# Ledger of designs, part 3: VH-VL binders against Probable DNA replication complex GINS protein PSF1 (gins1)

Target 1, 191 residues: Probable DNA replication complex GINS protein PSF1 (gins1), of Dictyostelium discoideum (Social amoeba) (q54hr6)
Amino acid sequence: MFTKTAIELIKELRGTDSIPHYNDTSIKATIDEMIALYEDLIKTITEHKEQKKEPFYLQHAITFHNSINRDKRCILAYLNERLNRIKEYRWSSGQSLLPDQLKERLSQNEIQFFSEYDKILTEYNSKVGLDLTIDPQPPKELYIEVRVIKELGEVVLNSGCTVNLNLNTTHFLKRSDITNLVKNGSLEHII

## First folded at step 9 (VH-VL; from f5 with light chain S53Y)

Design g1
Fold by ESMFold2, fold request of step 11:
Structure g1 (fold): chain C 191 residues (1-191), chain A 123 residues (1-123), chain B 107 residues (1-107)
Amino acid sequence: as target 1 above (191 residues)
Amino acid sequence: QVQLVQSGAEVKKPGASVKVSCKAFGYTFTGYYMHWVRQAPGQGLEWVGWIYPNSGGTKYAQKFQGRVTMTRDTSISTAYMELSRLRSDDTAVYYCARQADSYRSSGFYFDYWGQGTMVTVSS
Amino acid sequence: DIQMTQSPSSVSASVGDRVTIACRASQSISNYLNWYQQRPGKAPQLLIYAASYLQSGVPSRFSGSGSGTDFTLTINSLQPEDFATYYCQQYYSYPYTFGGGTKLEIK
């Protein structure tokens, strides 16, 4: 059955509150399945090109396509969730170094990602003289939705963009551009 | 509740082997590293190694490589540590310990311990 | 191997006293250090992880501090149940190593 290995990959990750070993074997097996499904899809289309609208061959092609897409989604979800956990670890630990046991669980690309993420946090902390990991929460919302409470008219944001902040209008704006306006009550953060 | 129950005390002669068991209750056995730590009478703690029951993967302290084998049986939630070619200085209490492990707490620590298994090696 | 050196090896103290126990690593281990308490004839129990975080159910009179190579466990207002042996343990690098222990005895 198609996509079984990809589904098990997701189950492994969601079944734990840790960062498990990078499952290179299952990722490779899923990619091999995607390649085989793609070859079968091309064969089906090519060998039945004059018959490709018949229900049997159309259903077969749709099945291959959907299985490939599901495999892709599973791999991307797996990789993205692992990166999210690595970021949360950097925040919770407050440390620039990984212990040996955690290093062994990460791919080389993931170790490099941690290093680059650490550089970003360390550079920012140096500029502001703060340690952002004292409260172990990464920035959650780069952009927020706000409602204009006081008529402001045209405002030039720190980014150089111009926006019309008319009373009772709603905007989706970068948090850093509008923090002072929310603080002074001109804008209201909408959930 | 989480509990680790170890096999009973063993008396062995030098050159023999011993296999200590650690049965886990009250949690998903395959989801946590299991460590073995020993303590000679009147002395401090010494890390022997770990097994990850999900994969069966192991890591041993260099001192024990070649003499220690850690295994598990996931069907009965039991970890094993076998130490071969015993010497008198292997006389110790051997503990199994579960590692707590969360990306949100960053701590890697032993939150639950077995009661210990005394292994005595006498000539 | 990272050596963990505890001092003192033994402390005599009275109920209500403030006790400090030092632990030094032979190289930097960031904050990857745990403190365990072991009562006679019992398995160790975690007190503090990551140098300073108190485990659930551990009284607030226990605190930990330090990073890098120098770490301290402090017990404020010593209670009768605190007479035990205390071990630091690093988990930064294999093999995991423990300090030699500090035995806390009643005067």
Scores: ipSAE 0.680, ipTM 0.878, lowest interface PAE 1.1, mean pLDDT 86
Fold by OpenDDE, fold request of step 11:
Structure g1 (fold): chain C 191 residues (1-191), chain A 123 residues (1-123), chain B 107 residues (1-107)
Amino acid sequence: as target 1 above (191 residues)
Amino acid sequence: QVQLVQSGAEVKKPGASVKVSCKAFGYTFTGYYMHWVRQAPGQGLEWVGWIYPNSGGTKYAQKFQGRVTMTRDTSISTAYMELSRLRSDDTAVYYCARQADSYRSSGFYFDYWGQGTMVTVSS
Amino acid sequence: DIQMTQSPSSVSASVGDRVTIACRASQSISNYLNWYQQRPGKAPQLLIYAASYLQSGVPSRFSGSGSGTDFTLTINSLQPEDFATYYCQQYYSYPYTFGGGTKLEIK
């Protein structure tokens, strides 16, 4: 009965592995429901004072109260999940810029959130002198040993060096030269 | 398996309208953007627009704004592109293409394409 | 609109050759670029997404690199089935735009 909109809102989000359009309509509808429920709650507890202890009225009051809280929890869960996905996107993409289509899916507050999150991450990367979005594990050395997972053949690295990256071969390479290859799954870091 | 099947070839007169269909198989139709891309004979690819089947929201290239209408029927997992006021330079193969993306990875890309629908506009 | 310029427009090569195709954007598009292959009479097929990620099922001889404005598609050892037209495509901003294409022909 109650909180149907809020529940569907969460289900919709959980049903996709993307960042769907911010559902302002359902958010507003849920808020409106909460307001209506609150009014009903107030009416219930202010009217029928002579029967305030009757189970019928107590149960209704409890139902309204619980429904309001449920709506609140659902909205907060929805917002929190979206923010988590936005953060994850920043890490997975490694990009400070949003494409237009993704921006269109986000609320203005979410866009601002992304910008601020990006600034924090960028600043941190600068301090440590690394791009943490490439390797989530803290690097211990400038050069790393990697195994070729995908056959690439002869490759010219960023440094200008040429290397033959044949399948299942192992190489000791500069981290900065192979960041993209590690990120796209062509190379695997040997721990 | 994912498959997009488009309607057959069309021959139209200038000023007429054409409606091309794209039926989706093997995935949740409402969960993916459907794009339309056309290709004139011997030419490159041109983006027309997209529709998001779940909401029916659309985005069109400015070039086609006012002439193109993208719709969908979710009950039969079918997307439609209608182009009106046809002219000779609208002659092209029209493709529908599914867009995939994930917050866990980077990229918005067209991973599956229809076989294409040839639309010929001639007097 | 973001203009995508491919070079060369056509290239002749032999089986076993290494081929590189360039794609340049008129402005920075970060890594929001895809590569497609189109064989004659067929629909395009995705090769590379996000500039450097190989699509599942695509041979490892294909690779993509670049960011910002300059991108490259590389075929390390050309196979007979690779003779086709290749397109780059940006999705950073509307409208989505494709390069003019690069036709890879048999020498």
Scores: ipSAE 0.858, ipTM 0.962, lowest interface PAE 0.5, mean pLDDT 92
Fold by ESMFold2, look of step 10:
Structure g1 (fold): chain C 191 residues (1-191), chain A 123 residues (1-123), chain B 107 residues (1-107)
Amino acid sequence: as target 1 above (191 residues)
Amino acid sequence: QVQLVQSGAEVKKPGASVKVSCKAFGYTFTGYYMHWVRQAPGQGLEWVGWIYPNSGGTKYAQKFQGRVTMTRDTSISTAYMELSRLRSDDTAVYYCARQADSYRSSGFYFDYWGQGTMVTVSS
Amino acid sequence: DIQMTQSPSSVSASVGDRVTIACRASQSISNYLNWYQQRPGKAPQLLIYAASYLQSGVPSRFSGSGSGTDFTLTINSLQPEDFATYYCQQYYSYPYTFGGGTKLEIK
């Protein structure tokens, strides 16, 4: 049956929670099948130009066309799922490097893909970090969570508001209002 | 339910060969790398290599290249390690171990081990 | 080959103590590091994979941390069954290598 090799290719991938060895042999076999089907389709259409409206030749052409498309879809699904797993590996590991055993399982194009994907993620992270350093001033609305270490009682903040800072209580306060109290050890910043 | 059962202890003379077996139970044998790790008496662990039973492909630590051969018989779910030209410093317990890995957890680790096979090399 | 150096080579501790075991790689291995426990006369058992993830069924008193070259295994509130030898193992590059082991002994 047409497309059997292609179907087994995706079954191999779906049957495991790992990234299995790139199945170059089965991909090549599927491509060879597609080429053979395409050549037969073109030959049939060309040799039977006036007969292409007949039910037999139309059905034949449709069957071959659908088989070629199924092979193509299977190969693309296989390759795309492998790329998705490579992306997920980069996210889950958090690492820019591949272990040797995983590299052996990947095609050269897949190794190149990982390298480019890593560069994109590294560039994105760098831009976020660079953006943060472009505006080095603390946000004026920056709030932090603090624990009262020394009994302070009623305190008037810069805004004019009054808060009760009782020993061992926890508060969510604007950093600018309480910087000196954190510095002198009266409040502890909760991470 | 996963279990690895190894062949029994062996006593060999220098220059001989030994073949240790590891029979797998309770999982799809061809879907997991099988590693061999040895431990000399009172010493640490040393990786020997792996076999991938699906393809029969192998990787050996360079120290053992040329002396070790790993094979498998998928019909009986059994891996083999043969070590030739034995020396006295090959005296060790030899373990087989199954590798688990997942693209979602990034871990490559030995989740199940055989009971070990003592190989003693003495004159 | 990537050399894995464990420290200390042995540690003596009491039930209830906290113990920290260090493992250093001779080059960066990212987080590709496992920890195994080996009880006397038995095969090793996995504790931690990918530097910090607990294997299923491992008590939460075990924790791992580190990346790059320096890694630690921490055991909180030691139990009698924790007295064993502990090995780190890198899986970044062939050959896979183990640390020399840290024997955890009862005082």
Scores: ipSAE 0.669, ipTM 0.873, lowest interface PAE 1.2, mean pLDDT 85
Fold by OpenDDE, fold request of step 11:
Structure g1 (fold): chain C 191 residues (1-191), chain A 123 residues (1-123), chain B 107 residues (1-107)
Amino acid sequence: as target 1 above (191 residues)
Amino acid sequence: QVQLVQSGAEVKKPGASVKVSCKAFGYTFTGYYMHWVRQAPGQGLEWVGWIYPNSGGTKYAQKFQGRVTMTRDTSISTAYMELSRLRSDDTAVYYCARQADSYRSSGFYFDYWGQGTMVTVSS
Amino acid sequence: DIQMTQSPSSVSASVGDRVTIACRASQSISNYLNWYQQRPGKAPQLLIYAASYLQSGVPSRFSGSGSGTDFTLTINSLQPEDFATYYCQQYYSYPYTFGGGTKLEIK
C-alpha cells in the first residue's frame, strides 16, 4: 500500500538506459503520501495518549514513520540517479549545450544543475588545458603513440599533416590532432 | 533483431485521412521514441514528429500541427500516424524510425527504420 | 528553424575514390548531427551519429567530423554499394531538419 508510487518511480527510471522525462506527478504524489502519513502518525499519537504504549498503536506509529522514511529515501534515490545520469551525459557527450528534446525531459532544477556542472567542468578543463571528457587521464606528453583500431586510410589532421591510418598500425602523433579520433574509438593510446 | 514493419501503400483523395501503422519487433517498444519522417518523390527527408510510447507524449513539426495525430498501442507494440485533410503535396513515402539514446553515449539518432509506406494523394 | 545545407548536391566518383560530403548548419548545433545513407528504393540507414561516431555494423571507410556549423562525411576507398544518397540531420533544436541530400553517382 504505502510507498508504491515511489517504488514504481524508481523502477521506471531503472528500466531505461536514457534520461526519461522528469516524473513530477509521481514525485508530488509521493510527497502527498508522506504528508498524509505524517498526519496519520500525529493522529495516532495524539488521540491515543493513554494507550500510547499499547503494541497496536505503537506498531501503527512505527509503520507510518517507516513509510515516510521509505518514501523519502526513494525520492532522494530517484533524484540522485537522475543527476548522476545528467553528469554522465555531460562527460559522455562532451557538450555544453543540451538539445531541445533532452531539455524538455529535465526539470528546471536539473537544467540549472547541468549548466552549473558544465561551467565547473569547462572552467576546470580550461585551467588545466585539457578536455577531460576525451581523456580522463592526465596527459604526460604533447605527442602520444597510438594504434589504429579502425581503418581510416589517408587522413588530413588538424595540423594539415597527412597520415595513413591503417588498421593495426602505430603512430606517434600530436595529441591535439587526434583528440576526436581517440574519442570516437578510431585510435587507441599506447601506454 | 530490431525490426519496424509498416502498413501497405495507400491511395487517397484530397481531403481524406490516412492512417499508417508501424509495428515494432525485437525491443521494448515503450522505451524508445518513435519518429515519423516522410519523403516526397525525388525529394529529401522531412521530419514529421515523434511519439513516446510509454507516456503517449508527442511532438509535431509546426507544419503538420493540427493535421497529424500520432498514437500507439503498447499491447501490440504498434505506432500510428494519421494525417488528415490530405492534399497532393502530402504524397510521399512515410517512414517510422526508432530513436536511440543513452546517457552513457552521445547522440539521438534513428538507428532503425521501417520499410516505408507510400501514400498517394490524387483526385 | 535550423537549415542544413549539403554540398555538393551530387557527386560522381569511381570505385576506390575518396569522397567528401559537407554539411553546414545555419547556426551552431554543437555535435548534434547524424549522417544517413539511402539507397534507391530503400529506407535511410544510420552511418554516423553525434557527428563522428560510427554506427555499429557500418564499414570503417565511413567517417564523420566537425562541430558547430561545419560537418564532413568522408568515404575512403569507395565501394560499389556506397553509391547512394546521403543526408545529414540535426537534432539540436525542433524541428529536426535534414540536409538536402548528396547523391553519389558512379562516374
Scores: ipSAE 0.856, ipTM 0.962, lowest interface PAE 0.5, mean pLDDT 92

## First folded at step 11 (VH-VL; from f5 with light chain S30G)

Design p7
Fold by OpenDDE, look of step 11:
Structure p7 (fold): chain C 191 residues (1-191), chain A 123 residues (1-123), chain B 107 residues (1-107)
Amino acid sequence: as target 1 above (191 residues)
Amino acid sequence: QVQLVQSGAEVKKPGASVKVSCKAFGYTFTGYYMHWVRQAPGQGLEWVGWIYPNSGGTKYAQKFQGRVTMTRDTSISTAYMELSRLRSDDTAVYYCARQADSYRSSGFYFDYWGQGTMVTVSS
Amino acid sequence: DIQMTQSPSSVSASVGDRVTIACRASQSIGNYLNWYQQRPGKAPQLLIYAASSLQSGVPSRFSGSGSGTDFTLTINSLQPEDFATYYCQQYYSYPYTFGGGTKLEIK
């Protein structure tokens, strides 16, 4: 059956919540299949010109053509999904640095892509004076009112500011300083 | 629940080899990197290397290259670490640890650990 | 290799106290740092990952901060079960390296 390798490539990627190693072997195998299918297609349409309208030859040509396109779509989908995950990683990590373990999973082109994407994001953040990676959604407000639902006592925030977060007290704090505290259930946003 | 169970304590002579096992329960074994970390008595933690069970790929600390071999048996969800040419300074508790990995969390961390295997190297 | 230096190596505190442990990397590692707790005779347990993310199930009195080269683990309102040894660990570069550990003892 055609396009088996390409399909498995997609399944491999979709089966994990990480960025797996770039599967160069399967990519090359898929390309080789595409080349072979193309040769068969050309042979079918050139050597049987007189019978090209016959259902038998026409069906074979269509099968080869569709299989090539399917392989192409699978490869492109694979590459696109990987790039999307790399972008997501940049946003989630908030870092311009790639750890070695991740680097070894990426192709050279993907590493280059990350670098260029990082530059764009860093430049934008600098230009607007914000770090967009702190909150995955655009904050509507720089400061938010929160209630302490778990006693934390005196806490030093990321900004270096010290605040006493006592149970059931309300505070007006910078969103970037309390994102983690909200996520872990220590603070709740007051609507 | 996720659990890592290691083999029992070992006593070896210098120059010998030791093979420690780590059996994984409660998760898809092939989907997570397995790391090995050791701790000499009264000392800190030292990273030995990792294996990716799905592919069998490995990464070793340079200090152990040529002496350590990490393998896995996916049929029984078990990882193995073999250390050869043992020396007295190899005396330590050896831990297996699962690495969590997500492009959304951006962290590589050891969320579950085995109970440890004491390896004693003495003449 | 990236060297991880923890300070202090030991600290004495009482129940209810606030404790701060520092970890410094020999070079910038971004936020690629984890914190572990190890009780005597037990395996390490994850507390914080990615410098500031609290592991599920870990009490909120634990918090991590920092980026680049300087990191801090803070324990608010120390509890009896918190007396243990704490380790920072970087995963930016091979080999992964741990700090020397900080032993938290009861005063």
Scores: ipSAE 0.848, ipTM 0.960, lowest interface PAE 0.5, mean pLDDT 92
Fold by ESMFold2, look of step 11:
Structure p7 (fold): chain C 191 residues (1-191), chain A 123 residues (1-123), chain B 107 residues (1-107)
Amino acid sequence: as target 1 above (191 residues)
Amino acid sequence: QVQLVQSGAEVKKPGASVKVSCKAFGYTFTGYYMHWVRQAPGQGLEWVGWIYPNSGGTKYAQKFQGRVTMTRDTSISTAYMELSRLRSDDTAVYYCARQADSYRSSGFYFDYWGQGTMVTVSS
Amino acid sequence: DIQMTQSPSSVSASVGDRVTIACRASQSIGNYLNWYQQRPGKAPQLLIYAASSLQSGVPSRFSGSGSGTDFTLTINSLQPEDFATYYCQQYYSYPYTFGGGTKLEIK
């Protein structure tokens, strides 16, 4: 049962709505298992080269190969899901700070990841003049398709971007940016 | 329904120990941090520490370090707090409280509390 | 330790009044602040987490605001059941600490 420890890592994550403590022990045990499997394969190959064509050797090698790859996939899935939850926490909290209890649950690399992710997000929010985490869920009808009914030319949106709204052209724009233009009949909402 | 039921009131002499229990119902006991918070008569709330029942890991406020021990029995979904070398200023109601948290809501809060256990330390 | 200072220590108010309670942290705690309500003889109950998020089942007349060091709980249009003691609590750094409490009394 080569992947038992690795599968339990995935189950741990799926069983909680939290970020559980980083399971360093199980990660290391799984990596050690993979290394041991690889070393056993290399020994088998070097000691039995003339026997490589035999059906038992090939089946054995395929089984080890698949087991190593499953362990690798499980570890990567575990780590990636944890990083996704850390990113979601940064979005939902809106905070550059990690509380002590959450910090204790993270590996040192994960703490560093949060720090770098926070720096990138904070710099981006500053440049666009918005905090993207203040309301982390987009409006249900954020973008709508509109046709220009009256020639408007260049229009400056709330984001500061300029769009050219020429007669009979079609655009996919934020509803909040063009609500007044739809209201006054300059744009037509295409359903 | 989630419910936390604590052991009954205790009267102790200075220098003794007390062990308060908190039995959990209606949820997976091992999946939530359990905190202990005390309140002296007429006073505010004071955090004592937590236990994570799955691992048995604990964290104590420094004020209680060396005098408090938190344990659990996962087979009966029960957490325990033992406070030793009792003093008269340990007279308080002791609450257990379950912590809720989620990476999607950023909340770390006590969503369910026990009824409290009065511990009186008197000569 | 992060000290949490509440003011006022008590408030006398009537049903229908608007009440504001302040909480100050001795250092920045982001928005990692909870508000609890404690009725006489009962365990505390959560009202607000993350400074401003209402707990499920809490009436909308309760609101929280603030970030960093200064926080406010506001109760709009007081009801008879709101006469209780209110505590802020930080959960940013160990040990978790509570404010001294604000007792809200009926006039």
Scores: ipSAE 0.721, ipTM 0.896, lowest interface PAE 0.8, mean pLDDT 85

## First folded at step 14 (VH-VL)

Design u1 (from r1 with heavy chain A100V)
Fold by OpenDDE, look of step 15:
Structure u1 (fold): chain C 191 residues (1-191), chain A 123 residues (1-123), chain B 107 residues (1-107)
Amino acid sequence: as target 1 above (191 residues)
Amino acid sequence: QVQLVQSGAEVKKPGASVKVSCKAFGYTFTGYYMHWVRQAPGQGLEWVGWIYPNSGGTKYAQKFQGRVTMTRDTSISTAYMELSRLRSDDTAVYYCARQVDSYRNSGFYFDYWGQGTMVTVSS
Amino acid sequence: DIQMTQSPSSVSASVGDRVTIACRASQSIGNYLNWYQQRPGKAPQLLIYAASSLQSGVPSRFSGSGSGTDFTLTINSLQPEDFATYYCQQYYSYPWTFGGGTKLEIK
């Protein structure tokens, strides 16, 4: 009966693994529905009191009230899910920059949210002296011992250091410099 | 499996228009951005623009603004790129490419490409 | 527009060699960079996305590194099928732009 737009809004979001364009049209339509339902609610209550109508009028009032609350819950769920995805993007990307294609999908409030969230995360990383977006597990040491399982030869790391990563050799290297090499199976962490 | 199949080669005169098609198979057409990239003979790759099939929204490189029109027919999972007022420097292989993106994976990349359509503009 | 500069424009190497291709952006693009391989007469194919993530199905001998303005594609041990043209591509800002390409030829 009611809340179709709000439900479709959530379905649209749940149907994708991306962050789709902020659906301002459906949000506004849902708000308009809520306003209309509220007016009907007030009218129903007033008429019931004035005319001493049967309890059926109260049932209608309850229906309107529940529909308004459902719309509200749907909108909040939609917004919350979008913010969660934005947070997840910041962690997964490890970047303080938003690409234009993503930026154009976000509302101004969401862009601001990203900026503030980025500042918090950056500040926290600085305080602990780590980039937590590289390794989701808190490291015990900044440097780790690794074994070369694929011959790479002379490699220049992100830190600017040059190292010879020959097959079956072991090295003690900065975790942040070798995360990708471990991920792609070139290096193995020695426990 | 995912496959993009483009229309055949075109030969046009300067000032004419060309419309290239790209039919998508093996996935939900409306769920992915479709990009167009061209490559002049012996040259590099040049981004033309994208269309989002679900909404029909488009984004064009400024270089092509006013000359390029991207459309889609969702009923047949086909994207179209039309380029008007053709000139000799428009001679190129035109590719359609599917874009993938995820909030869990920050990459925006082209995972599948059409075979390309050669467009030759000559007097 | 963000300009992408690749170096070298061409390189000759032998099977088994290690090859490094550089890509430089005119401004910082974070890690919003992809690498593509294009064989003669074929469409480009994705190798690396997000600067360092290996695409599924791509051999592990390919690797990407870098952030900000300087990026590198490395082929650890060249195979015969690796002789092709390679392109970097940024997607940080519109318009999306490609490097000029690096042609890897047999020595």
Scores: ipSAE 0.853, ipTM 0.960, lowest interface PAE 0.5, mean pLDDT 92
Fold by ESMFold2, look of step 15:
Parts: sequence; C-alpha cells; structure tokens
Structure u1 (fold): chain C 191 residues (1-191), chain A 123 residues (1-123), chain B 107 residues (1-107)
Amino acid sequence: as target 1 above (191 residues)
Amino acid sequence: QVQLVQSGAEVKKPGASVKVSCKAFGYTFTGYYMHWVRQAPGQGLEWVGWIYPNSGGTKYAQKFQGRVTMTRDTSISTAYMELSRLRSDDTAVYYCARQVDSYRNSGFYFDYWGQGTMVTVSS
Amino acid sequence: DIQMTQSPSSVSASVGDRVTIACRASQSIGNYLNWYQQRPGKAPQLLIYAASSLQSGVPSRFSGSGSGTDFTLTINSLQPEDFATYYCQQYYSYPWTFGGGTKLEIK
C-alpha cells in the first residue's frame, strides 16, 4: 500500500557506490505510515467484530500486518546496509578518522557506531601486531638485506630488539640500526 | 564519456557579479558533488566550495561566505557559481570539478574538471 | 584551516631522474591527501588519492607515501611529459586546501 517511501530508501542506497546522507525524514515518514496502517487495522477490527465475519476480519488483519512488516523490513535493510558500508569504510580507509564531508552524511548514532567499531578493530590489531586494514606498504625506514661477514653474535638494535648476527647468515634489518656495521665491513649489503 | 563544459570568459568591473555555468554530460548529475576551484594567474589552486545537486545543499569556504552562491538546474544537468561584489583579486580561472568517493576506498577526489572560465575584474 | 606546505617550490631534473616532492600538513590528516598534476594551460589531473593509491591510467613511475602530516610524491624515471606543476590537497577538514605547488622543470 503506502510502501513507496520505504522502497525509495532502498533505491537511494543501491543506486550509489557511496554512503549517501542519512534520510531521517523518509524514515520518519515510513514510521508514520506504519502507525497509520496500525490505526486503520484497529478501526477495521472494531467496526467488523460485531458482524460475525471472522474470515473477512482475518484477511484484513493479515493484509495490514504484512504491509507494516514490509515497511519495517525496508527500514531495517536500509539501516543495516548503511552500517555495513560504514564498517567497510573503516577497513578500506585504514583510518580512525572520518573526513568532515562523510561525517555530515552520518547520523549521530552512526558516528558513535564508527567510533566503537574503530576501538574494537584497533584493539585487535594491537594484540596481533598487524594492522588488518592497511595494505602492505614499505616501512617508513629503509630495510636492507645484509650478510654477516664477521661473527657479531647477539646484537641489541635501537628498537631494543635482539638479533643474532652469526657468520654467513642473512638478515633483513633497518638500515639505521646497522649503518656502522656495514661501513666497518662486519655486514655486507646484498642488493 | 564524462565531460564538464563551462561558460565563456567574462570581464567585469569591481563591485559587479559574475555567474559561471558548468554543464555535465555522460553521468548521473545528481549523484556526485560538484566543486568550484579557482586559480589566479600564475598562482596555486583555491577551493571555493561545493554543491550536491541532488539536494541543492552547499558548502563554501569561509573566505567566500556571503559573496558566493552555488545553484543547479537538474533538468539540464547544470551547476552555477555566482560571485558578487567582485574585487580585482577575484581575477582567476574558475573550474568546476566532479567529486568521486566510495565506501570501498578512502578517496575523495576530483576525477573530471571543466575547461575553466577566466573571470577578469578590472576597472 | 589546515595549511599545506610543499617543498621545493621548483625543481630541475633530467629525463630518467628520480624526483621527490614533499608536502606537510599543519595538523594530522590521516591519509586524506591527493596529488594532482597540472600542465600549463590545462586543468589539474589526479595522480594519487588516499596518500598512496594510484589512480587508474596513471603510469606506475608515480608513487605516493606518508600519513599524518608528512607526505611525498615520487616520480621515477622522469619522462618529457612529466613537465608540470604538482599540487597536494587535503580533504580531511573544511575548507579543502591545496599546497602551493611544485614546478617541475625538465631539461
């Protein structure tokens, strides 16, 4: 019946590869439609109970109930798809930040959802020691491959990590940690 | 093929107004933000603002607030930028540019630009 | 406003050289940074979005890196068509702002 507003919410969302503005007005209009359908159902039941036409009343109730449920399903599908796109944005961007323009498109609850989702993802990445949302990228500091020319044994790097630099072994190390060792001939840079 | 075609060059006196048009071809006009960016002769790029043609909503850089008005006509897929109370330092090439973004990446960028409209403000 | 500072303002290099252009934001912008190329008399063209993502159709000799406040555009094996001015641009916060540009002069 009056489900055109709810269908237009779904069309708006599926017609774009973006996250469109949260359509608070259309959601409210759809809820108002659901309330009106419920009121019509109650009116119909009240007017016809006294006439002993149970099959007719049941058919009216089912029709109104199905219309209300369709509106509810459309709103939930709209909201759920928006939340899925917000989650995917967090993954694709790799950022805990929302740019101003995207923030303007989200409801306050959706902004809060992003913040909570970001906290969960950031905590998990910290425990695993890997950022799951960032594509592989070269480290900010240059790493080079070196071969140990002189036995150095256990060496403590600038980061506080310890590495065993045994004779003739090959390692992939930060250039800044081993520059002097390469200069003095203890390590040989492998190109 | 996406194309943005702007109106021709204009010469104006200080205190006048100018209205530049940008006609869009080859895409759904209402689905993308349209930005205006200007470039004074020999200078860098300066963001003026955007219009979202679907809603008609706008955002302007504070520098232009009160002097710029962006509008659109969705029936002919055309965006407009009007700048009032012109000064000599408004002399610039004015570009329209289509913004692209997707929830599947973090990119908010201009993929297609108009050819530019030279606006000269001189006494 | 977030100010974007580019360096150098100009650079001269030969075909085949590697050039690096720096861009610094006055505050953290995550990776919300684009690079544009503008040839004389033409509108700008996108090279890189999201600091490091190469736009379709852009040669692989262009690359971008950085996050937060410090960003670089690297052009490997310069070609004659790379003669242009390069701009960084942030889209994290309004107003959207561009760097001052870096003019690349090829001998």
Scores: ipSAE 0.768, ipTM 0.924, lowest interface PAE 0.6, mean pLDDT 86

